# VHH binders against Putative pumilio homolog 16 (APUM16), part 21

Target 1, 332 residues: Putative pumilio homolog 16 (APUM16), of Arabidopsis thaliana (Mouse-ear cress) (q9fie9)
Amino acid sequence: MANNNSFSMSTMFNTIQEILNEEPLTVPSPPSRGGYSLFHIRKAEMDIQRIFNFMTGSEDLKDDISVLDTGTLMWMASLMTSDCDYFMVITTNKNGSKTLQKLMGMSDDMDVFFFEAIMRLFIHVMTDKYASYVTIQGMRVFQQDKRELMYDQILRYACFLAGDQYGCIALNEIITDLDDPYYRDQLLDIVANNALLLSNDAYGNFVVQHVLKLRDSRCTRNIADKLCGYCVELSFKKYGSYIVERLLEAGDVPMATVVLDLLACKTEMLIRLARSEYGNFVVCKALELTNEILTADLFYGLVNRLMPYRHLLHRSPRSKIATILDSMSVPN
Key: E = the ipSAE of ESMFold2; O = the ipSAE of OpenDDE; V2 = 0.75 times the mean of E and O plus 0.25 times the DockQ between their complexes.

## First folded at step 8 (VHH; framework vhh_7nfr_2)

Design w04 (from u02 with S35Y N106K; at its last look DockQ between E and O 0.01; V2 from the best seeds 0.00; counts 0 for: pae E 23.0 > 2, SAP .698 > .668, placed apart)
Fold by ESMFold2, look of step 8:
Structure w04 (fold): chain B 332 residues (1-332), chain A 124 residues (1-124)
Amino acid sequence: as target 1 above (332 residues)
Amino acid sequence: QVQLQESGGGLVQPGGSLRLSCAASGFTFSTYWMYWVRQAPGEGREWVSSISWGGGSTYYADSVKGRFTIARDNVKNTLYLLMDSLKSDDTAVYYCAARLYPGSYKHFYQYDYWGQGTQVTVSS
């Protein structure tokens, strides 16, 4: 087999990529009598292994939660939250997360166990693909006193979560659901005050975009103010250009702020931006959105700078700028 | 005296089929999740498939989904892997492994017990 391509380079690279996506294997821990102890609870027949199988097993084969008696459910909640590893194994499993979400909100007494486990492990839960939705469910169904403590943690870690691949998604879901003006305004202010940093982040930009979609006038103005003077720099970058485009779309004042920032740079810089990989989309959108009566001064400000260079713009990745300019250039 | 012993490996042509077995002893087989893991020459270990202690839940790596079937017999304390439509890329040493509790196939890959491995070679 030495000369067969049964061990292909393509297969090896795919296998290596899968390994890089996994943590290294560790030496299995030896069985120990202390490490296998079960919690001593009234329902002695229930053990952590049965809870694992129930919570993480196929949903299609699982009995309806409603057929379990209250004592069994309470015992399950106590046992599965009694150890950080138990809780994390269950909640980081796709089925475990879904099943736990169904248990949450059924009883305030059960919810105490879930709340305490979430708070103890807050960052680990919020940065996991599946476990983060357990926190989101808690924000929906827990009693107000628990939700307020969770909001405090969200505010404390907001920028860290925004920079995480799963944390940003969870944060956006929480922002969508947030109905308390005290916590909502504080969270929006944290995002706006850090808008430059977040707009340059691979994940944080999605949080800024999400907040802009809320159309909160104060927050949108604050973001525009914080990004004023940086829109050209941001527009050269993949993530920054998305944010600048969203500001252009967010209303007349944010749009004017962006366009004035573009017009404030030297013409050679504006042309370089218009020819760039990401900035061409920003300039094109600025032209499209200012092309109306009330913004004609902004539109022609851009056109007058770009028109002498339209032949160079025909050679750029985006031909739409040149097309717009050509539609204006024939005097007849 | 925990023992996991694989068998049923061998040489097969592309498109062929094999059935791997793993005989378990020295622990309560029915209370463990069971796994197949493979290691190609010069490569790291790759999770292939897992099965819950009752057999009610089965999971597969994307690379083998639809071609491989995991099964267990808790009376015989035996784990199986039925491999169909074999490709050259499936050539590896296949290990069975046991874990007391379930976990994500990406993050909780630590196993309590490992087998010795059986060679599967897919070539013309």
Scores: ipSAE 0.000, ipTM 0.092, lowest interface PAE 23.0, mean pLDDT 79
Fold by OpenDDE, look of step 8:
Structure w04 (fold): chain B 332 residues (1-332), chain A 124 residues (1-124)
Amino acid sequence: as target 1 above (332 residues)
Amino acid sequence: QVQLQESGGGLVQPGGSLRLSCAASGFTFSTYWMYWVRQAPGEGREWVSSISWGGGSTYYADSVKGRFTIARDNVKNTLYLLMDSLKSDDTAVYYCAARLYPGSYKHFYQYDYWGQGTQVTVSS
């Protein structure tokens, strides 16, 4: 009686929320803003509204960034990040986000402000449609020590982000951009370890699909292992079927894993799957990919199970499965 | 109460082998990444190795790569470090550590739990 403690995604998210409520890692206090006195004088030139307008204005006006002196830019960065709400208003704005991305990497001193703001608002920023790109840009241009801290946050909240509408997109971008094998592999491990949960999630499935597209053999194998025994169930679902198809295409081991699940399920279930809206593609692909000398046993296994029910499969419009089976029944 | 207890340390000659163990209790061992960290006398902490939840992924410091093997038994709640071809530079206190989520191996402050350590001395 294998107590399949189905860790419900809800429980995972709740646990993550509880962790999120724990006090943010005390980002070391920014060095004493001794330079604030010089910036007070410039307050007379640009107010909060002007900065907002500048940041969120048309792309054409942004060519003006090059005209601004370093001191002014520093002051702007400081002001924009001094208040979390204000930072969020700017960074969640489409143009504001773009402008911030341009400012990032201009100087290490400026980047400190942006880094701190991102870290304070990490989940909020990463789960926003436009603000997440600011973090992504940070991961590209920030110093290594800052990036490492950001990686820690990404890894910590990876599953949460994967399950979020915009977080999943950001996470996929980050996975793609990661050049450090240590961090990349860890992130892939998280995705693989949670493959069943993520595959069944409305947004998490995109992360699994994305990772499979990277064709990392280790990760793919791990995903296959985690999805072993669940491939048939997943194949009835739209996005689940895509994941299963990707596994079939990923290599011999993942393919075998999927096909063995198909062979192990009840005949009624297999026929239902073969006739289903999404599952028919999975079964068809399995037949197509196993129709080789080395996998002949798998192929004939499927054919033998499906052949007695070919008449049912012919009733399905445009059934490629039926066509394949018919080709096998022709007596040479 | 959460406990990590290291064992298996001792005196060994250069080229020798040791097997360290870390017994874990008081938390769900299988849900944590596990780490070995060492500290030589007068030196800072050095990351040695990491292992994922199920043991599918292992990571090593360059200084120990090819000589050390990290493993875990989730049924026994035990972490292992097989150390082969030991060198004098491997002399250190070896600590077992746990982290709920993976991350930078350099960020020791983010590790959730630590053992008391076991002394490994490599000397002729």
Scores: ipSAE 0.332, ipTM 0.733, lowest interface PAE 2.0, mean pLDDT 87
ESMFold2 (binder alone), look of step 8: mean pLDDT 86; pTM 0.883

Design w05 (from u02 with Y101E N106K; at its last look DockQ between E and O 0.01; V2 from the best seeds 0.00; counts 0 for: pae O 13.9 > 2, placed apart)
Fold by ESMFold2, look of step 8:
Structure w05 (fold): chain B 332 residues (1-332), chain A 124 residues (1-124)
Amino acid sequence: as target 1 above (332 residues)
Amino acid sequence: QVQLQESGGGLVQPGGSLRLSCAASGFTFSTYWMSWVRQAPGEGREWVSSISWGGGSTYYADSVKGRFTIARDNVKNTLYLLMDSLKSDDTAVYYCAARLEPGSYKHFYQYDYWGQGTQVTVSS
């Protein structure tokens, strides 16, 4: 599928490499006003070359950054954020991303440049392997008013980011770092309200799993409610089964919700699930977790449905279900 | 200005095929879930199909599953519906619709943007 990016990073990368291969030119004094000149273009290209080399070069930049004066740092921030392509080429480079993260938080005035570039390019930054960590760093170190605007964008695009290869990783990092309960609860609610679609998504399932690991009781109950009626079909799938197992482990109410959903399906379907590649682990965990006095109705509900078919369950090489059922034999 | 423009409708014999297109502009197409919704004369709107942001997940109403294929091209900002084995019951105006947040499974009727529709008629 073609890259639907309004910026061409491949073209920009080639252009920077061509600039790096040119010799410096003597540049006449530019006009104080009037039109743009070739010498202005070549000066800016040489300045971009210096900044690119600095930002993407040696990781041993700690000493270099500490000796630069505020005016130089402000000039660098202004120039590298002046063009969307410059910013993206720097931030999508592994070393460039790391170096930019070190510059962020040093000066509120400098951070304005970084904030504006991130917001202009939000989707492109958040879906990149390295550039997304620049946004994460901004949410750690920027002024509160800037962080709130960034949270608003995160909330707006949360489901899209959850469905993206790198966006889901960045979103999970943000969920982990977020300590403001107003924004955290809204983000968790968005994930929970879309839990079924995200659980069926190649990347969104990792966001649902991550949110369940937070052990937020309200969010966990909301996810269980949204997945009620779908736990059996999810349990046939690799990632869906992991999510159902996490719900089983998340507390008595989510566990009961899942087990009642299992008990509500036809016996033939429950047996097929118990024998399936992923669903057998869900059924086994449900048996193990309900095997106590307070949940005896749920446990024996499962046992009574499975016991007549234990001969079929013995043929599964990866299932403990038959062993559990056999242990229910008590002499007289 | 947001715009969704459907095309490719027309008159088709039963058992025939059509390809619908929906050209999008004025918003970031790649960040929206896209759907086809149809409306037969005298009936309410019926959800037909949906596709996720990158095309990794597709969903179909039971009435069209196995006969229709939804696709998208995020470079051209275009949504497609390939319709095979058409029946008289498929006669309707077909609308392209976009939603930023995907919503509930199987029922994507809360859309941010709608097209004007294209007529599909299946008759001898």
Scores: ipSAE 0.000, ipTM 0.417, lowest interface PAE 10.9, mean pLDDT 81
Fold by OpenDDE, look of step 8:
Structure w05 (fold): chain B 332 residues (1-332), chain A 124 residues (1-124)
Amino acid sequence: as target 1 above (332 residues)
Amino acid sequence: QVQLQESGGGLVQPGGSLRLSCAASGFTFSTYWMSWVRQAPGEGREWVSSISWGGGSTYYADSVKGRFTIARDNVKNTLYLLMDSLKSDDTAVYYCAARLEPGSYKHFYQYDYWGQGTQVTVSS
């Protein structure tokens, strides 16, 4: 009685949401700015609006950053990050995000403010269309100690981010930029270990595809291992088929894994797949890639299974599979 | 010692043709996927084309599709790139690269072996 614990994506996301509802890491409260008099509040409000306008203004204003003194920039950074809501308003703005990215890396002292703000709002920033680029920039320009802390957060929420519309993009960029084997390997392991779940997800599949494109042998093999027995099913799906195609292209072991799944499935299923909207490409690619001396056994295995049904495959006007099979039937 | 040696590069006019060759030695050539990668001045490396072990599968970047043809001779241990209808944008150092694992991805830059490259210049 094999307890098929179908870990539903919904359960994983729910668990992550529960974790997100847990108390934000107590980032040390910025030093209590003493009792700003009402006048200071108004001035501060005016300053806040000015900063917002500056940050979110047209690209022409960007040239003005170069004319600002370090003290002013520091003050701006401090003010922008003094309130989480205010920071979010700026970072979620297309221009604001871009401007902020330009400010980042100008000074280590200034970067502390940005780092802290990002860490406080990590999930919110990483799952936003424009704000996520701020984090990506941070990962590029921040000091190593800060980047490491950010990596820890990325690892913690990797699956969640992978399943998010914008998080997946940010995650892919981060994966690409990672130069530390320790963090990179861990992140790849997380993706590989969750390959089945992510491959079936609307956004997670992009992460799997991206990781496969990196051609990390260990990761690719792990993904192939996790997807073993599921390649046929995945191939019926649009994004699933892309993943399977990537596996076919990734190396001998991943290719063999896919082809063996194709060979192991019921004949009816294989024919259905070969005639399906997306699966036909998978089967075709499998034939094309195995049509080599070293993989001839796999090739002929597929050919032998498909050949009796070539007449069905010819009914599909776009079927390259039928063409391949016909080329094999030529009586010497 | 593993060696990949590119040749056939040179100066050509727009619309012209070149044939690049890569002579391989020191490894079992037929067991490797082979690729061409190019690098323009001031630019990053760009994947151009890949070919499978026996040449049954070929892949091309969109930028060269329909103009370039990759081929291999496993008896001669030689990789070829036929370049037709050359454009100024094709100006680059072209590298031959070998990988045991198959791959034809645009962002695939991890190869087991690299050549020294051959210069292709397309200029009027």
Scores: ipSAE 0.000, ipTM 0.232, lowest interface PAE 13.9, mean pLDDT 84
ESMFold2 (binder alone), look of step 8: mean pLDDT 86; pTM 0.876

## First folded at step 9 (VHH; framework vhh_7nfr_2)

Design x01 (from w02 with S35H S52N; at its last look DockQ between E and O 0.49; V2 from the best seeds 0.00; counts 0 for: pae E 20.2 > 2, SAP .719 > .668)
Fold by ESMFold2, look of step 9:
Structure x01 (fold): chain B 332 residues (1-332), chain A 124 residues (1-124)
Amino acid sequence: as target 1 above (332 residues)
Amino acid sequence: QVQLQESGGGLVQPGGSLRLSCAASGFTFSDYWMHWVRQAPGEGREWVSSINWGGDSTYYADSVKGRFTIARDNVKNTLYLLMDSLKSDDTAVYYCAARLYPGSYKHFYQYDYWGQGTQVTVSS
């Protein structure tokens, strides 16, 4: 597998789109020998164009796949994977991606072509809205030795993919589908080890949220441990606050970790957090979840820090923190 | 300079035990997954065991499960392999390896750092 994938994706796609926009050649009756070159110059492009039209056409038309003989399918697989540009144009098209997914798993010999193309272009495939599902399909239908190599690439690039708009979605699908404890635990460990950076990333936060929803106690504890000491900082920010709220909900240990972080900061900072755009929701949820006999020390720890400032908290119209504090009937 | 140095190999009778150590320096040991890989004479490399950065997840090849124990000491920057109930099939050079990210335990495992290996020989 070549590591030299430095090519302009926009230039490649523009060139391929021009090829796809060409009308199929109308091939008239052969003229005299002087005209032969016009009819045969574009024959190779015609074959590729026919494959592109077939692959990117309506999914209803793809019922015809079952009637194609193995030799035709092998020829198509070979040609469409013979050039990186051809493969990418097909797989980044919605219908092309769906059609390719239907071809995958039909024949181990055909799958070699698809596997090699996916691995050569792994990053480009995994960061595309539609092509990433071709890789996911390969992980479902390819032979075990190919699937293991694909998992290796997922593990290698997991952090990079988590930070990508489409890569994070594909990664979450893989995490959901992965049933091998060895690969699953390693992937979860990568997410947990990078939880701080991912939690404040526009796309990576969705991966952290996803793994927390799995309710894997080891992974959740590892995430809480990695975010310990950072919960206040995170709670000021849109994506970080979502993660902290999910930790509060995840169990007694993650909840205590968050609340102790809140209690460890200076009172001025806690009040700023409680009045902030995102942090007020974290503080409110912490109060609500600790308001019971088993967590009374945490609850009153928060209340005692916030109560002297309840008049400032009343001036925050989107928060019910002040309402909770008023229900405590604290004397002047 | 990164260095992984194995020790503790030697000659042992079948059914015996050995403890391998791998001393690490030149990198942040606790950031890495650590691995043992072995190579018998005339054979390719075989993954043996892996341990995550914190030491709370351990993995073993089927051929060594229940007989080998991997451990790490992040204070001493040392990786261990306790080998028990040794068999002649365990004869190999054992390598310590490190990778910042986990990888496949079976194929094309590319580690960031390798040790120089220690010989383990199990014979009567």
Scores: ipSAE 0.000, ipTM 0.173, lowest interface PAE 20.2, mean pLDDT 80
Fold by OpenDDE, look of step 9:
Structure x01 (fold): chain B 332 residues (1-332), chain A 124 residues (1-124)
Amino acid sequence: as target 1 above (332 residues)
Amino acid sequence: QVQLQESGGGLVQPGGSLRLSCAASGFTFSDYWMHWVRQAPGEGREWVSSINWGGDSTYYADSVKGRFTIARDNVKNTLYLLMDSLKSDDTAVYYCAARLYPGSYKHFYQYDYWGQGTQVTVSS
């Protein structure tokens, strides 16, 4: 009786809520910049608008970055990151994000400002269409210690990010860029452990698919284990079927896991699946792969279960399954 | 109550071997990454080795790579460290630690649970 300690989604959500409710570490308020005269405030406002225009302007203005002295760039970086809202306005802008990415890595001193801003607004940045690329760039160009801290945040919020429309994209990019096996493996483990949840999620499924494409044998096996018993159900779904197909293609063990699920389900369910919009591809692929590669037993198991219902399968438009079955019925 | 209890430390000659054990209780051991961390006298904490929840992935500091082997038994709720070819520089208090959420092995403040440590002395 394998105690399926179902990490209750509720516990993860509760933990995420608890984490979200943890008061942002009060970054010590920058020292109260003394009474900037109204003139300084206006100048600062003008400067803020100028910087915004510069950052969000056309690509042609980007050549101007090379003309700016280090002091000016540092000042700009400081100003852009001094206010969270202002930083978000720049980073969430398509051009602003690109410009910021170009500034990143120019100097370690400047990167400190960007790093701090990213860390302060980590979830907001990572779940934005354009701002997430700033984090990705940071992971490429920042010093190792900063990247490690960012990795910690990524790992901590990996499931949350995977379920987000833009977070999932960013996460996939990060997974692809990861050079450190320690961090990569941890992230893969998180994805694998939550494979069932993520496979059923509108965005999480892309992360699972992406991870399977990496062809990490350990991770793939773990995913197969977590999806064992659920492959039939997943195969009825559009994105789920893609995941199951990837598992079939991933190797002998994942293939066997899927096929065994197909063999273990009720005959009615199997036939429904074989005739379904997405499931037909899964069943077809299972037949093809079991015939070509491995166990006569798995192939014939499927054939024997499907053969009595071949007439129903012939009625399905573009059914390759029926064709495969017909080829088997010809008495040599 | 959560408890990590190290054992197996002692005095050994250079080139010798030791086997450390860490018995875990009070939490779901299989849900945690496990770590060995050591601290030599007068030095800071040093990461030694890590093992993932299933035991199918292991990681080592360069200083111990090829000499130390980390393992876990999730049925017995026990973490192990096999130490071969011990050197004087391996002299330290060795701590077992557990972490639920993934993160940097260098960020000790993220570890959830710690043992009391076991002394390993390598001396001729």
Scores: ipSAE 0.741, ipTM 0.898, lowest interface PAE 0.8, mean pLDDT 88
ESMFold2 (binder alone), look of step 9: mean pLDDT 87; pTM 0.895

Design x02 (from w02 with G54N G55S; at its last look DockQ between E and O 0.54; V2 from the best seeds 0.00; counts 0 for: pae E 18.8 > 2)
Fold by OpenDDE, look of step 9:
Structure x02 (fold): chain B 332 residues (1-332), chain A 124 residues (1-124)
Amino acid sequence: as target 1 above (332 residues)
Amino acid sequence: QVQLQESGGGLVQPGGSLRLSCAASGFTFSDYWMSWVRQAPGEGREWVSSISWNSDSTYYADSVKGRFTIARDNVKNTLYLLMDSLKSDDTAVYYCAARLYPGSYKHFYQYDYWGQGTQVTVSS
C-alpha cells in the first residue's frame, strides 16, 4: 500500500501564501538621502524620465551605453533601483529589459544594485514576460555568491514559477543554463517530485517536458516513478500525452512504466484511450517501441488486449494502431 | 513541538566507524530535506551531507565523500549518518538539520530546524 503522500495542492498553496505573506526582507532603506532641495527633486524627476527614455528607447540608443562613463552608469543603476516601482516599469518594458541586461555584468559594483532590486522583487520579476530575462542574465553574469542567493530563491519558488505563464519559461531557461550540478540536481529533484502536479498544470507541463528533454537518467526515472499509475489519465490530456510520449522515448524503465500502466487499466479505458484525440498517439508509440526494444511480453500484452477491438480502431481516422494490429494477424 | 535529537557520537580511533542517528518529531519528516552539519572547535559550521525527501538524491561534501553515507527512514522519522574511515579532522559536533526546500549548502539560515548536536571525537 504505497502511501501516495499526495502533496495536496492545498499545502503548496498554503506554503505559497505563507511565503507571500512573509514580509519582504526589509532591505535596509537606503540611507535617508538628506533634504534634496525641490530643485534636486525636479532634477531627479527629469533625470528619472531621461533615464526611462534612454532605457526604453530604440536599439539604436544602445550604442550610447558604450559612450557613458562608469560614474554615470553607476548613478543610473542606483537611480533605477532606488525605487521598486520605477525598476519594475523599466524591467517590464521590452526594451528596458534588454538594455538592463546589457548593463548587467559591466561592473561588480553596478551589479550589486541590480541584484538587490531583483531580490526584492524576485517573484514579480520572474513572473513577468520581459523582466524574467533580467534575472536570467543575472544568473549568467553575477558573481557566484549572488547567483547562489538567487538559486536559493529559485529553488524555493520553483513549483510556483513552474505554474506561471512566464515563470515556467524563465525556469526552463535557468535549468538549461545551470552549470552547477548541485543546484541543477536539486531543481530537477523538485520538478520530479512534483511531476504529477506539474504535468496536470497548464504551464507546469512545459517544465516537465523540458526536463525530460534533458535526458537526465535520474530525473527521468524519478518522474516515471511519480507518474506511475497516472499515465493513462495523463494520456487523455493534450499536454499530458506529450509527457507520456516523452517517457516512452526516454528509455527502457520509463517505457516499461508507461506500458505497464496501459496493461493494468480496464480494457474499456484502454480502447477509449486508443481512440481518443491524444491517447491514440501514446498507444501507437507504445506499440511501436515495445515491438522494437522491449520484451515481447509487453508488446503482445498490448496487442492481445487491443486485437478484439480492432474493428473499433479501424473506424478511427488515421489510426496507425489498427494497421499495426492487422500486420500481426497475418498468419505467417 | 519540533524536535531533532542526535545520537551515536563518541570517541573513536582513526580509521574507525560511527553511526549517527537523528530522531525527528513534531513535524512531517518526509516533507523535509535533511542534512548533517558539523562544527569543529574554533571553526565555523561545515556542511557534511544532505538527502532528499525520498532518498532519491544524496549529496556530500568533498571532505567526506566516499567515507560517509547519509540515509533516512521516513517510517521511523530518523536520519542516519554512517561514518567510515574516520580521521582526526572529522572531530566535531555533528548537527542534524531539516529544511523544507533545498538550497545552497553554504546558507545555513535556510534550515528550519536544528538538533542539539552530538560530539564526535577521533583520537588516537
Scores: ipSAE 0.585, ipTM 0.834, lowest interface PAE 1.0, mean pLDDT 88
Fold by ESMFold2, look of step 9:
Structure x02 (fold): chain B 332 residues (1-332), chain A 124 residues (1-124)
Amino acid sequence: as target 1 above (332 residues)
Amino acid sequence: QVQLQESGGGLVQPGGSLRLSCAASGFTFSDYWMSWVRQAPGEGREWVSSISWNSDSTYYADSVKGRFTIARDNVKNTLYLLMDSLKSDDTAVYYCAARLYPGSYKHFYQYDYWGQGTQVTVSS
């Protein structure tokens, strides 16, 4: 196939320079597989260029990996990870990320190279659209001792990652895949312990929502407990209102926590919430979910406070609260 | 300022029981995961047990499962370790440790606060 890629070696190294504008972390030395003292530097540079082209090339080249022998794959892994710039240029490329994911898990010795590179560059990898999936793949295929060290970094940086555009997506994928109860519960507890902060964040709210959708009863209760007393405040806010709606839907105890918060505020505040841009949806959902025989006390608690102000709620046409209240007034 | 103070150690015969306490001050105890870590003479540190901030989750090293119970009292800011069926290889200095974010038990340097330790000796 004709290669239409217009990138040059100079543009690749300029891109690497831009990626590495941040202060690098201290990283471990490469594994015992050393350099090639029998080769000239020119040959090594040409070899890395061939590897770059192979790894970042078209998806129609991807099947060639399965036909390469183990020695060639080990040589490629060693050279790709020998320099942070090489690794990042490959993994931040869509095809490079996919190809590297195929290499991972093929050999424990080869995986040492990938693991050490990921750990050295953890923040850069986890906050990139494509490179973050290399870390996710590592958590699926690496040996247990490596995965445990990776979870330590995830736990350490969880709140930072949750606040990042790509980090929050990667974190949610990790939460979905996590099968070890010890690390899973720890990660869920970090999300719950920071639930108020994350619920107010442009990206962190998606992590809280994702965790609530897992339907883990312990974590959902912990989030509800941490947000108890804040549900009205959150319901006035774009991201906070989504979280409160998810809590209302998450089970009887979280639902009761939210509704009791609504009932604990002054009637003037509740009406202001019911007429607000985001809070009207929370109040409406609370009415809908409590409109059952076993929660009648909560339902009529809300209705009794809202009913005297029904006409004000009609002047807000984006809400069906008034419709619900009108259905309570109809004879027969 | 921040302080973790262990107590309850001592000499006990094999098969006996002890209760360790760790009194915490100078930080918000109820926000932290708490752990017990022990160090036998001439050996490295060994993680023993951990408990979540609200006691919903407890974890134990295989060497102590079924014999030790971790607990906490967030009103009294106190961590406990109830040790039953003690064996000679339980002889160690026991430390309490606090961590805001749980992580690998192998990374002891990442705990935020440590106690001074209390000696437990199991012998004839």
Scores: ipSAE 0.000, ipTM 0.205, lowest interface PAE 18.8, mean pLDDT 80
ESMFold2 (binder alone), look of step 9: mean pLDDT 87; pTM 0.886

